# VH-VL binders against q0atu2, part 304

Target 1, 119 residues: q0atu2
Amino acid sequence: MLDKKARIRTSREYRNVFEKGKRLSGRFLIIYYVENALDNNRFGFITNKKIGMAVIRNRIKRQLRAIVREYQGQVKNKHDIVLVARAGIGKSSFEGMEKDYIAIMKKAGLFARNANKID
Key: E = the ipSAE of ESMFold2; O = the ipSAE of OpenDDE; V2 = 0.75 times the mean of E and O plus 0.25 times the DockQ between their complexes.

## First folded at step 16 (VH-VL)

Design a19 (framework fv_dusigitumab; at its last look DockQ between E and O 0.65; V2 from the best seeds 0.76)
Fold by ESMFold2-Fast, scan of step 16:
Structure a19 (fold): chain C 119 residues (1-119), chain A 122 residues (1-122), chain B 111 residues (1-111)
Amino acid sequence: as target 1 above (119 residues)
Amino acid sequence: QVQLVQSGAEVKKPGASVKVSCKASGYTFTSYDINWVRQATGQGLEWMGWMNPDSGDTGYAQKFQGRVTMTRNTSISTAYMELSSLRSEDTAVYYCARDVGYDSGEFYFDYWGQGTTVTVSS
Amino acid sequence: QSVLTQPPSVSAAPGQKVTISCSGSTSNIGYNYVSWYQQLPGTAPKLLIYDNNKRPSGIPDRFSGSKSGTSATLGITGLQTGDEADYYCGTWDSSLSAGYVFGGGTKLTVL
């Protein structure tokens, strides 16, 4: 799981990202993102009923958190980022979601590898 | 079979605009981003930008920012690249190319259009 | 100048082997996978290698790729006259405003 300080928690914080942020779409994901005044990144996750039943939505949300956590070191610091799962995400594999995330983050200019992740 | 078919050659005067089309077939048009790459005579390949045909999102190379606009018409599976305020230096072959980023997490161009020659002269 | 550096030309005889280098930086080749494109005279570029070392369907195994650090190499064995072309490496660059970059191209002449 992501640390609590790395999570967007309140409706006001989500609203700030939606109102002030930029938006980019992938095949399975949409991201909204804005630079913050903190020393860390924060992530939010939205899975709505169009995806499927609660069991499916909960699985997707858990998988997205795992993906974000894995690539956390490659995200440029000081950003609030909200991931919105699109209706078709339920048909994707874990790897498919991961590749979509990487592509969107790169196109947003939010990805740069660090020495610790290069091995 | 996947194909990208571009519009025909254009001759323009300095200061005019040109709009090149790229018609996709053989795949789901909205699932893959279209990129534009140009090549001046005897020169190398120069990336101009990407366009998401599903969302309409774009990203442009800094050199072309303010002069280029990339759009699409999903009903006819066609991408467009419009370049304004043309100069003689814009004389080049313009290619559209499909990227597989959302499938792979890495960017490369698996299919290319045949190219459109744009000549800027008076 | 191009962001990725290639030799402007290379030449060899039929049946021989050549290698074409592509040098970049941490933000491009160092972070991302490299692709190679072949451009025959008067034609559009064609994908030759992707993900550093993979071949699309229809590309013979005499074409190979590799990457080490911030450099990539295209290898061609058993050279044929039909291989005369310009060869370009390409990759994503994370340091620019999130964009794709190409090498300057290498003209291969088969004598």
Scores: ipSAE 0.836, ipTM 0.919, lowest interface PAE 0.6, mean pLDDT 91
Fold by OpenDDE, look of step 17:
Structure a19 (fold): chain C 119 residues (1-119), chain A 122 residues (1-122), chain B 111 residues (1-111)
Amino acid sequence: as target 1 above (119 residues)
Amino acid sequence: QVQLVQSGAEVKKPGASVKVSCKASGYTFTSYDINWVRQATGQGLEWMGWMNPDSGDTGYAQKFQGRVTMTRNTSISTAYMELSSLRSEDTAVYYCARDVGYDSGEFYFDYWGQGTTVTVSS
Amino acid sequence: QSVLTQPPSVSAAPGQKVTISCSGSTSNIGYNYVSWYQQLPGTAPKLLIYDNNKRPSGIPDRFSGSKSGTSATLGITGLQTGDEADYYCGTWDSSLSAGYVFGGGTKLTVL
C-alpha cells in the first residue's frame, strides 16, 4: 500500500484539492491536482456507484492504488492528486488503466515516464 | 476508416482571427484527443496544443497561450482551432491530428488532416 | 530552434541506406518514446515509426527506428525515389511546459 503520508485521508484535504486544484480528464480517469506545502505527494482515490457494485469499486480502487504506487517515483513532487474513476473504467483492463493514468499525468505535467511501454 | 477533413484555405488581415475546423470520421470522436500542428512555408512542424473532445480539456503550447482556442462540437465530430491577433508569422498550413495517447500512454499522431492554409497579409 | 535537433538534409543513391538522427534531452527523448513522420512534398505528415521502433501497418520494414539515451535514429534501407521527403522526429516533453515537440526536420534527397 501507499505510505500513510502519501495518502489524502480527510474530507478537508479532498475538498481543498477539488476547490483549488486543476482538473483533467482521461478516458477512464479524472485527476484533480494542486500543489501542496509538503515535501511529498499525496494521493486520493474516488470510486462512485456509477462504476458498479461495491466489489467492482473496491477492485478498481485497489488497481488504481497499485498503479499510483508503481509510478509514484516519477511524479513531480509537492502535489495533492485525487484520482476519480470514470464510469467506463470497469470495462478496462489493468493495462488500459495504467496507460490512461500515464497519459493524463503527462498532460498535467506531473509525470515523467522513465519505463518501458506496457502493451 | 479513420479520416480527418479540414476546412478550406483562409486569407486574413493582421489582427483578425481565424477558425479552422476538423471533422473526424471512422472512429469514436470522443475517445481520442485532437492535436493541432502548423507548418510555415518551407519550415518545420510546430505543435500548438491538444484538445480532449470528450471533456473539452485543452493544453496549449506556451507560445500560443492567450491566442489559441481549441474547441469541439461532439454532435458533428468536429474540432476547431481558433487563432486570434493574427500576424504575418502565423501564415502557415495548419493540421489537425489524432492522438493515440490514451491507448498507449505515449503520444503520437496516427492520422492527420489534409491541412488548411492560412495566409495573413495586409 | 526546434527542441529536437535533426540534420537539415541527407542524401543517397537509390538502393543505399541512410540514417537520420534526432537529438533531444532527458525531459523529452530520455523519458518518452519517439515517433517519426514522413512528409512527402505538398502532403500532410504521415506516421512512419512509433514507440521508438514500431511500424504502423503499411510501412515497409526497410524503415526502422531506434533510440538510445536522449537520441533517436531513423534508418531507411533500399532507398527509393519515392522516399524523397521531409522526415520529422517527435516526442512528448515532460518539462514544466508539457507538450509535444518536433525535430527541425530532415530533407532526404534521392540522388
Scores: ipSAE 0.910, ipTM 0.955, lowest interface PAE 0.5, mean pLDDT 95
Fold by ESMFold2, look of step 17:
Structure a19 (fold): chain C 119 residues (1-119), chain A 122 residues (1-122), chain B 111 residues (1-111)
Amino acid sequence: as target 1 above (119 residues)
Amino acid sequence: QVQLVQSGAEVKKPGASVKVSCKASGYTFTSYDINWVRQATGQGLEWMGWMNPDSGDTGYAQKFQGRVTMTRNTSISTAYMELSSLRSEDTAVYYCARDVGYDSGEFYFDYWGQGTTVTVSS
Amino acid sequence: QSVLTQPPSVSAAPGQKVTISCSGSTSNIGYNYVSWYQQLPGTAPKLLIYDNNKRPSGIPDRFSGSKSGTSATLGITGLQTGDEADYYCGTWDSSLSAGYVFGGGTKLTVL
């Protein structure tokens, strides 16, 4: 689970990311991101009704939170980052969401360390 | 079956612009990014940038910031690279290449266009 | 000068083995998977190795890849005249100005 400090909590905080931030799209995800004035990162998650029923949307949110938590130590600090699930995400596997996230975070320049380190 | 077919050779004068096209077939054009790579005669490969055909998002190598524009027309599955303020040093073969980043989380180019020769001379 | 360093050339006799090195840094080879590309004379590059050590369909087992620390290696055994080409390593560089980087290329000559 993400710490309280690592969550985007209010509508105002979300709106700031959407209005001030950069946007970058992958196959299943869109990220919006902006530097913050903190010493840590914060994450937000959006799944709209076009994705499916509430059960499906909640499952996708849980999967995205798990992915973010797995890689959050590699994310460059001082950013507010909102993940928006695209309409086609319901047909993706967990691995597909994970690879998409890694790709768009690398393209955004937000990973400070390798997310796919080979053992 | 995947093909990337590029436009023909170009001869330009210094200070002009060139726009190279890359028509994709055999796959869903919007599902994979197109990258552009150039190679001067007798030299190595030089990465120029990536472009997401679905969103139009781009990322350019620092060397080309301000001179390169990468675009697309999704209705004809075609990517474009435009390089402005041409110099003699821009004489090279320009390649488009499909990257698989969304499949793997790592970037590599599994299919390449045949290349477009751009010559910059008076 | 290339961000990734390769020897400019290498040569060996038919049937022999050759190794091509690719030296980088923590932000590129250290953190990211390495790919290798073969460029036959007058042609576009072709993917030879991806994910450090995996072969695309149609690439024979005599081509191999490995990575250790900030270095990668392409191995070619059973050299054939048709292997005479330029070989490039490539990877993502995760530094502040993220982007893709290639090695300077290695000309393989089969004597």
Scores: ipSAE 0.689, ipTM 0.893, lowest interface PAE 1.5, mean pLDDT 91
ESMFold2 (binder alone), look of step 17: mean pLDDT 93; pTM 0.952

Design a2 (framework fv_dusigitumab)
Fold by OpenDDE, second read of step 17:
Structure a2 (fold): chain C 119 residues (1-119), chain A 122 residues (1-122), chain B 111 residues (1-111)
Amino acid sequence: as target 1 above (119 residues)
Amino acid sequence: QVQLVQSGAEVKKPGASVKVSCKASGYTFTSYDINWVRQATGQGLEWMGWMNPDSGDTGYAQKFQGRVTMTRNTSISTAYMELSSLRSEDTAVYYCARDVGYDSGEFYFDYWGQGTTVTVSS
Amino acid sequence: QSVLTQPPSVSAAPGQKVTISCSGSESNIGYNYVSWYQQLPGTAPKLLIYDDNKRPSGIPDRFSGSKSGTSATLGITGLQTGDEADYYCGTWDSSLSAGYVFGGGTKLTVL
């Protein structure tokens, strides 16, 4: 689980990201991202009813949190990032979600390398 | 099979605009980004930017910011690249190329158009 | 000028081996996988190598790719006259201005 301070938790925090942040769409995800005034990154997750029943939404959210946790140390600092699950994500594999996340984050200039890259 | 077919050669005056098309077939158009790469005569490849056919999102190389516009018409699986304020230095062959980033999490171009020659001369 | 540096030209006789180097930095080759493209005279580029060392279908195994640190290398064994072309390395650059970058290209001449 993500550290408490690495999570976007309030409606106000989410609103700030949506209003002031940039938006990029991938195949399964949409990300909103904006610089923050902190020394750490914060992540938020949104799974709407369009992706399926509550059981599915909760599964997707757990998977996305796992992905974000896996790569959080490689994300450029001082950003608030909200992940919005798209309708087709319910039929995607975990690996598919992961690759989509990596691609979007690279396009956003927030992610330097993937899991297979070694210095 | 995957194919990218580009529009024909263009001859333009300095200051004019050019719009090159790239029609995709053999795959789901909205599932892969289209990139544009140009090559001046006798020179190397130069990346111009990417366009997401599903969302319309774009990312342009800094060199072309303000002059390039990448769009698409999903109903006909066609991508467009418009370059304005043309100058002689823009004379080049322009290529569209399919990006496999969403499939792999890594960016490379597995299919290319045949290229469109754009000549800018007085 | 190019973000990635390649030798402008290389040459060898048929049957020999050649290598083409591609030098970059941490933000591009260091962090991201390298791809190679072959461009025959008067044609569009063709994907030759992806993910540093993988070959697409139809690419013979006499073409190989490798990477170490911030440098990549394309190897061609059993050189054929049909290999005479321009070769470009490319990769994503994870700098502040994220985007794809190419090498300057290498002209391979088969003697």
Scores: ipSAE 0.903, ipTM 0.952, lowest interface PAE 0.5, mean pLDDT 95
Fold by ESMFold2-Fast, scan of step 16:
Structure a2 (fold): chain C 119 residues (1-119), chain A 122 residues (1-122), chain B 111 residues (1-111)
Amino acid sequence: as target 1 above (119 residues)
Amino acid sequence: QVQLVQSGAEVKKPGASVKVSCKASGYTFTSYDINWVRQATGQGLEWMGWMNPDSGDTGYAQKFQGRVTMTRNTSISTAYMELSSLRSEDTAVYYCARDVGYDSGEFYFDYWGQGTTVTVSS
Amino acid sequence: QSVLTQPPSVSAAPGQKVTISCSGSESNIGYNYVSWYQQLPGTAPKLLIYDDNKRPSGIPDRFSGSKSGTSATLGITGLQTGDEADYYCGTWDSSLSAGYVFGGGTKLTVL
């Protein structure tokens, strides 16, 4: 799990990202993103019924959180980002979701050099 | 077999616009982004931007922002690049190219169109 | 101007080996995988190398790629006259509001 301060928790905060943010689509994911006034990034996750049954949606949500956590050090600071899973994501592999996430984040200009990584 | 087939050569006057097409076949058109790259005579490759054929999302190089528009028609698996306010320095071969970003997490162009020559002269 | 730096030309005799360098920064080569493209006269570019050192199907093993830090290298062994072409490195650049960048190109002449 992501730290609580790195998660978008309230409906008001989700609405802010949807209303003021930019949108980019990948193959399996859509992201909505906006700069925030905080010292950190915050992430939200939406998996809707078009994906499949609850067991599939819950698996996807866990896998997306794991991917976001793995790459959090590469995300440019001070953004609220909401990931919306597209219907086809249920048939994707973990690697497929990960690659889609990396591609869309790069195209959004949200991935920077990994400042937290030590070679 | 994957193919990208571009429209024929164009001759334009300064100040005009040109719209180049790129018809895809041999794969699911909406699954891979199309990029546009140009090359002036005797010069290097210059990236212009990318277009997601599923969503219509685009990203343009700063040099072309405000003059370029990238679109698609999914019913005929065709991508378009329109460049406006043409100048003589826009004389170049324009290429479309497929990127594998959503498959790989990295961007590179595995298939290219044959190129469209655009000549801007008075 | 190109963001990635390549020598403008290299030359060697048939059967010899050449290397073509490509220098960038942390925001492009340092962070992302490098690809190489071959452009024969009058033709569209063709993918030679992707992911720093991988070859697409149909590319002979005499073409190789490598990367160290912020520089990449294309190696060609057993040079043939049909290798005369322009060679371009390319990668994603995270510093330019996200976009793809090419090297300036290297003209290979087989003497």
Scores: ipSAE 0.768, ipTM 0.905, lowest interface PAE 1.0, mean pLDDT 91

Design a20 (framework fv_dusigitumab; at its last look DockQ between E and O 0.56; V2 from the best seeds 0.76)
Fold by OpenDDE, look of step 17:
Structure a20 (fold): chain C 119 residues (1-119), chain A 122 residues (1-122), chain B 111 residues (1-111)
Amino acid sequence: as target 1 above (119 residues)
Amino acid sequence: QVQLVQSGAEVKKPGASVKVSCKASGYTFTSYDINWVRQATGQGLEWMGWMNPDSGDTGYAQKFQGRVTMTRNTSISTAYMELSSLRSEDTAVYYCARDVGYDSGEFYFDYWGQGTTVTVSS
Amino acid sequence: QSVLTQPPSVSAAPGQKVTISCSGSGSNIGYNYVSWYQQLPGTAPKLLIYDNNKRPSGIPDRFSGSKSGTSATLGITGLQTGDEADYYCGTWDSSLSAGYVFGGGTKLTVL
């Protein structure tokens, strides 16, 4: 799981991202991102009722956390990033979510090369 | 089958604007980004930017920021690229191209329009 | 001036093999998959190779792609007269100004 310091935890923190951040939409995800005053990135996750039942929402959230954790080392530092799951994500595979995340993060210019990427 | 059909050739004066259209068919228009690439005569391909037909989000090459606007009309599956403050250097063939980035996490263009020639001359 | 560097031209006789190089940097080829496009004279570009070495449907196995480090290579075996075209490499650049980048293009002449 993501470290505590790598999590957006408070409503105020989320509000700040939504109000001051940029927004980009992928196929299954919407990201809001803004620079923070820290040396690390923080991630937030939102899954609303449009996604489906609580069991589905929780599954999606776990999957998104896993994806973010996997690629966190490739994300440029000093950003607060909120992932909002879109309605169609429930029908997507894990791989589909992953690819969408990668694409949107690249579009946002938030990914940076690291030695762990496998071509 | 996937097809991108662009509008016809344009002749413009310096300082004017041009708007090129790209009508998509054969797939879900809102599921794939549309990119625009231009090519001056005898020159290479130059990427201009991307547009997400679903959200309307865009990302432009730095060179064209402030002069280019990429839009879409989802009801007719058509993407638009408008370039303003035209100069002679903007004379080129402009292509729209479908981006499959959301499918793979890697960006490449699997289908291209036939191109639109834009000539800027006084 | 292109972010990716290609030789301006290559040539070979029919039936021969040619290779076209594409050199980039860590933020583009080093980090992202490379695609290749074929542009026949007077036509729009056509996807030839994607994901470094994969061929779309309809592309013969005479065309191959490879990537190593910050460089990519397009290989064409059994060269045919119909292969005479311009070839472009392309990839995403994950630098501060994220976007797609192309090579300068290589003109392939079949002798």
Scores: ipSAE 0.902, ipTM 0.950, lowest interface PAE 0.5, mean pLDDT 95
Fold by ESMFold2-Fast, scan of step 16:
Structure a20 (fold): chain C 119 residues (1-119), chain A 122 residues (1-122), chain B 111 residues (1-111)
Amino acid sequence: as target 1 above (119 residues)
Amino acid sequence: QVQLVQSGAEVKKPGASVKVSCKASGYTFTSYDINWVRQATGQGLEWMGWMNPDSGDTGYAQKFQGRVTMTRNTSISTAYMELSSLRSEDTAVYYCARDVGYDSGEFYFDYWGQGTTVTVSS
Amino acid sequence: QSVLTQPPSVSAAPGQKVTISCSGSGSNIGYNYVSWYQQLPGTAPKLLIYDNNKRPSGIPDRFSGSKSGTSATLGITGLQTGDEADYYCGTWDSSLSAGYVFGGGTKLTVL
């Protein structure tokens, strides 16, 4: 569970990330990301019908939020980041989604050691 | 069996461009990123960048930004690295290498091409 | 200098043990897992160790890796003449210039 301030909530906010942000693709995920003018990071999640039925899309969304929450302390400050699930994600394990997320975030230059301790 | 097979040796003049190829076989080409690493004679390994063969996304080492372009042709499972404005200091063996980042969350190169020697001389 | 520091050379006799150090910083070794690559003369590098201490299939158990803080170590026991090679550590650097970095390499001479 992410705090409400850490969530991208409105269509306007999503549009800003898509229009001004950069894009990187992994195996199961695409991220769109842009620096914000806030003091915190915000995350958005998109699961489209290509993934499968609502029950599968809802499971994927919950698992992605859990992954983001676990690694939020490693994300460089002041970014809006939207995770878009690719069609193949429905067959991935939780571990597979987690590893894909870590790899994409590192390649994007968004993961760094945080001085604050999470454990 | 996984193989990366690179194009043959090149001799170029300063100011020219070179394009090295790396043909992958034995796995799904689009599932793993290809990295390029070079090594000047008697020197160490130097990372140049990564290329995602599915998306075409790239990331280049700062030193090579503006001179390097990494591309692919998925229909023939081949990655390319083009280096422009060649200098004598670019004389090196150029390697392609597969990274397992999307499987592991950590980066390392499990398979390497045999290398392509590029000589830049006037 | 290279971003990761290795001794330029080490030497030992057959049957002996040698260790090769690799020193970095908090943005690379201190944050990410370390790999080691062996380069025999005239050949491409070969993955020897990954995830700090794991061996790919086909790599003998006399090769080992470890990591503490911002440094990593490659250990080779029971040295053989065929181990004469250059050894490189490598890892992802999570600084502003995100990318892969190698150590400067260590030439192992088996006397």
Scores: ipSAE 0.844, ipTM 0.926, lowest interface PAE 0.6, mean pLDDT 92
Fold by ESMFold2, look of step 17:
Structure a20 (fold): chain C 119 residues (1-119), chain A 122 residues (1-122), chain B 111 residues (1-111)
Amino acid sequence: as target 1 above (119 residues)
Amino acid sequence: QVQLVQSGAEVKKPGASVKVSCKASGYTFTSYDINWVRQATGQGLEWMGWMNPDSGDTGYAQKFQGRVTMTRNTSISTAYMELSSLRSEDTAVYYCARDVGYDSGEFYFDYWGQGTTVTVSS
Amino acid sequence: QSVLTQPPSVSAAPGQKVTISCSGSGSNIGYNYVSWYQQLPGTAPKLLIYDNNKRPSGIPDRFSGSKSGTSATLGITGLQTGDEADYYCGTWDSSLSAGYVFGGGTKLTVL
């Protein structure tokens, strides 16, 4: 699980990302993201009732948290990032969600590395 | 069969704009991003940017930021690339290409249009 | 100036083997998977190799790819005159100005 300080907690924090942030869509996910004034990243997760019953929505949210946790070390720092599950996500696999997340995070420039750094 | 068919050759004056079209068929147009790549005569491939046909989201190479606009019309499965303030260095073949990033998490172009020659001359 | 460096040309006789190198950095080849594209004279590029070493359907197994560190290699065995083409490596560059990058291209002559 993500660290407590790496979670977006309040409605105000979520609203800030939706209102001020950039938006980028993948096949199964939409990300909203904005720079924050912290020393760390924070993540939020939204599933709505159009996705399905609560059991399905909870499964999707758990899978997305696992994906984010797996890749959190690659995320450009000082960002609040909200993942919104699209209605079609129920037809995806864990691998499909993971690939979608990787793609949109790379296209958003949130998976970033300085070109001059040594491997 | 996946197919990308581009509009015909164009001759333009410096300072004008050009808009190239790319009609997709044989797949769900909104499920894959379209990228644009150009190639000047005798030169290599130069990536210009990507466009998500579902959302209209774009990401442009820094070199073209401010001069390029990538759009689409989903009802006719067609992507567009418009390049403004043309100069002789923009003379090239322009390709559209489908990227599979959302399927794989890695970017590569599995299908390409036939190319559109744009000539900028005075 | 291409971000990825390839030799300008390579050559070999029919039936022989050739390799084409592609050198990049930790933000591109070192971080992301590499693809290769073949461009026959007068035609659009065609995907030849993806995910470093995988072939799409219809690409014969005499084409191979590999990656080590910040370098990638395309191998072609059993050379045929129809293999004469330009070859480009490509990958995502996850630097501060994220985007796709190609190598400068390698002209393969079969002689």
Scores: ipSAE 0.758, ipTM 0.907, lowest interface PAE 1.1, mean pLDDT 92
ESMFold2 (binder alone), look of step 17: mean pLDDT 93; pTM 0.951

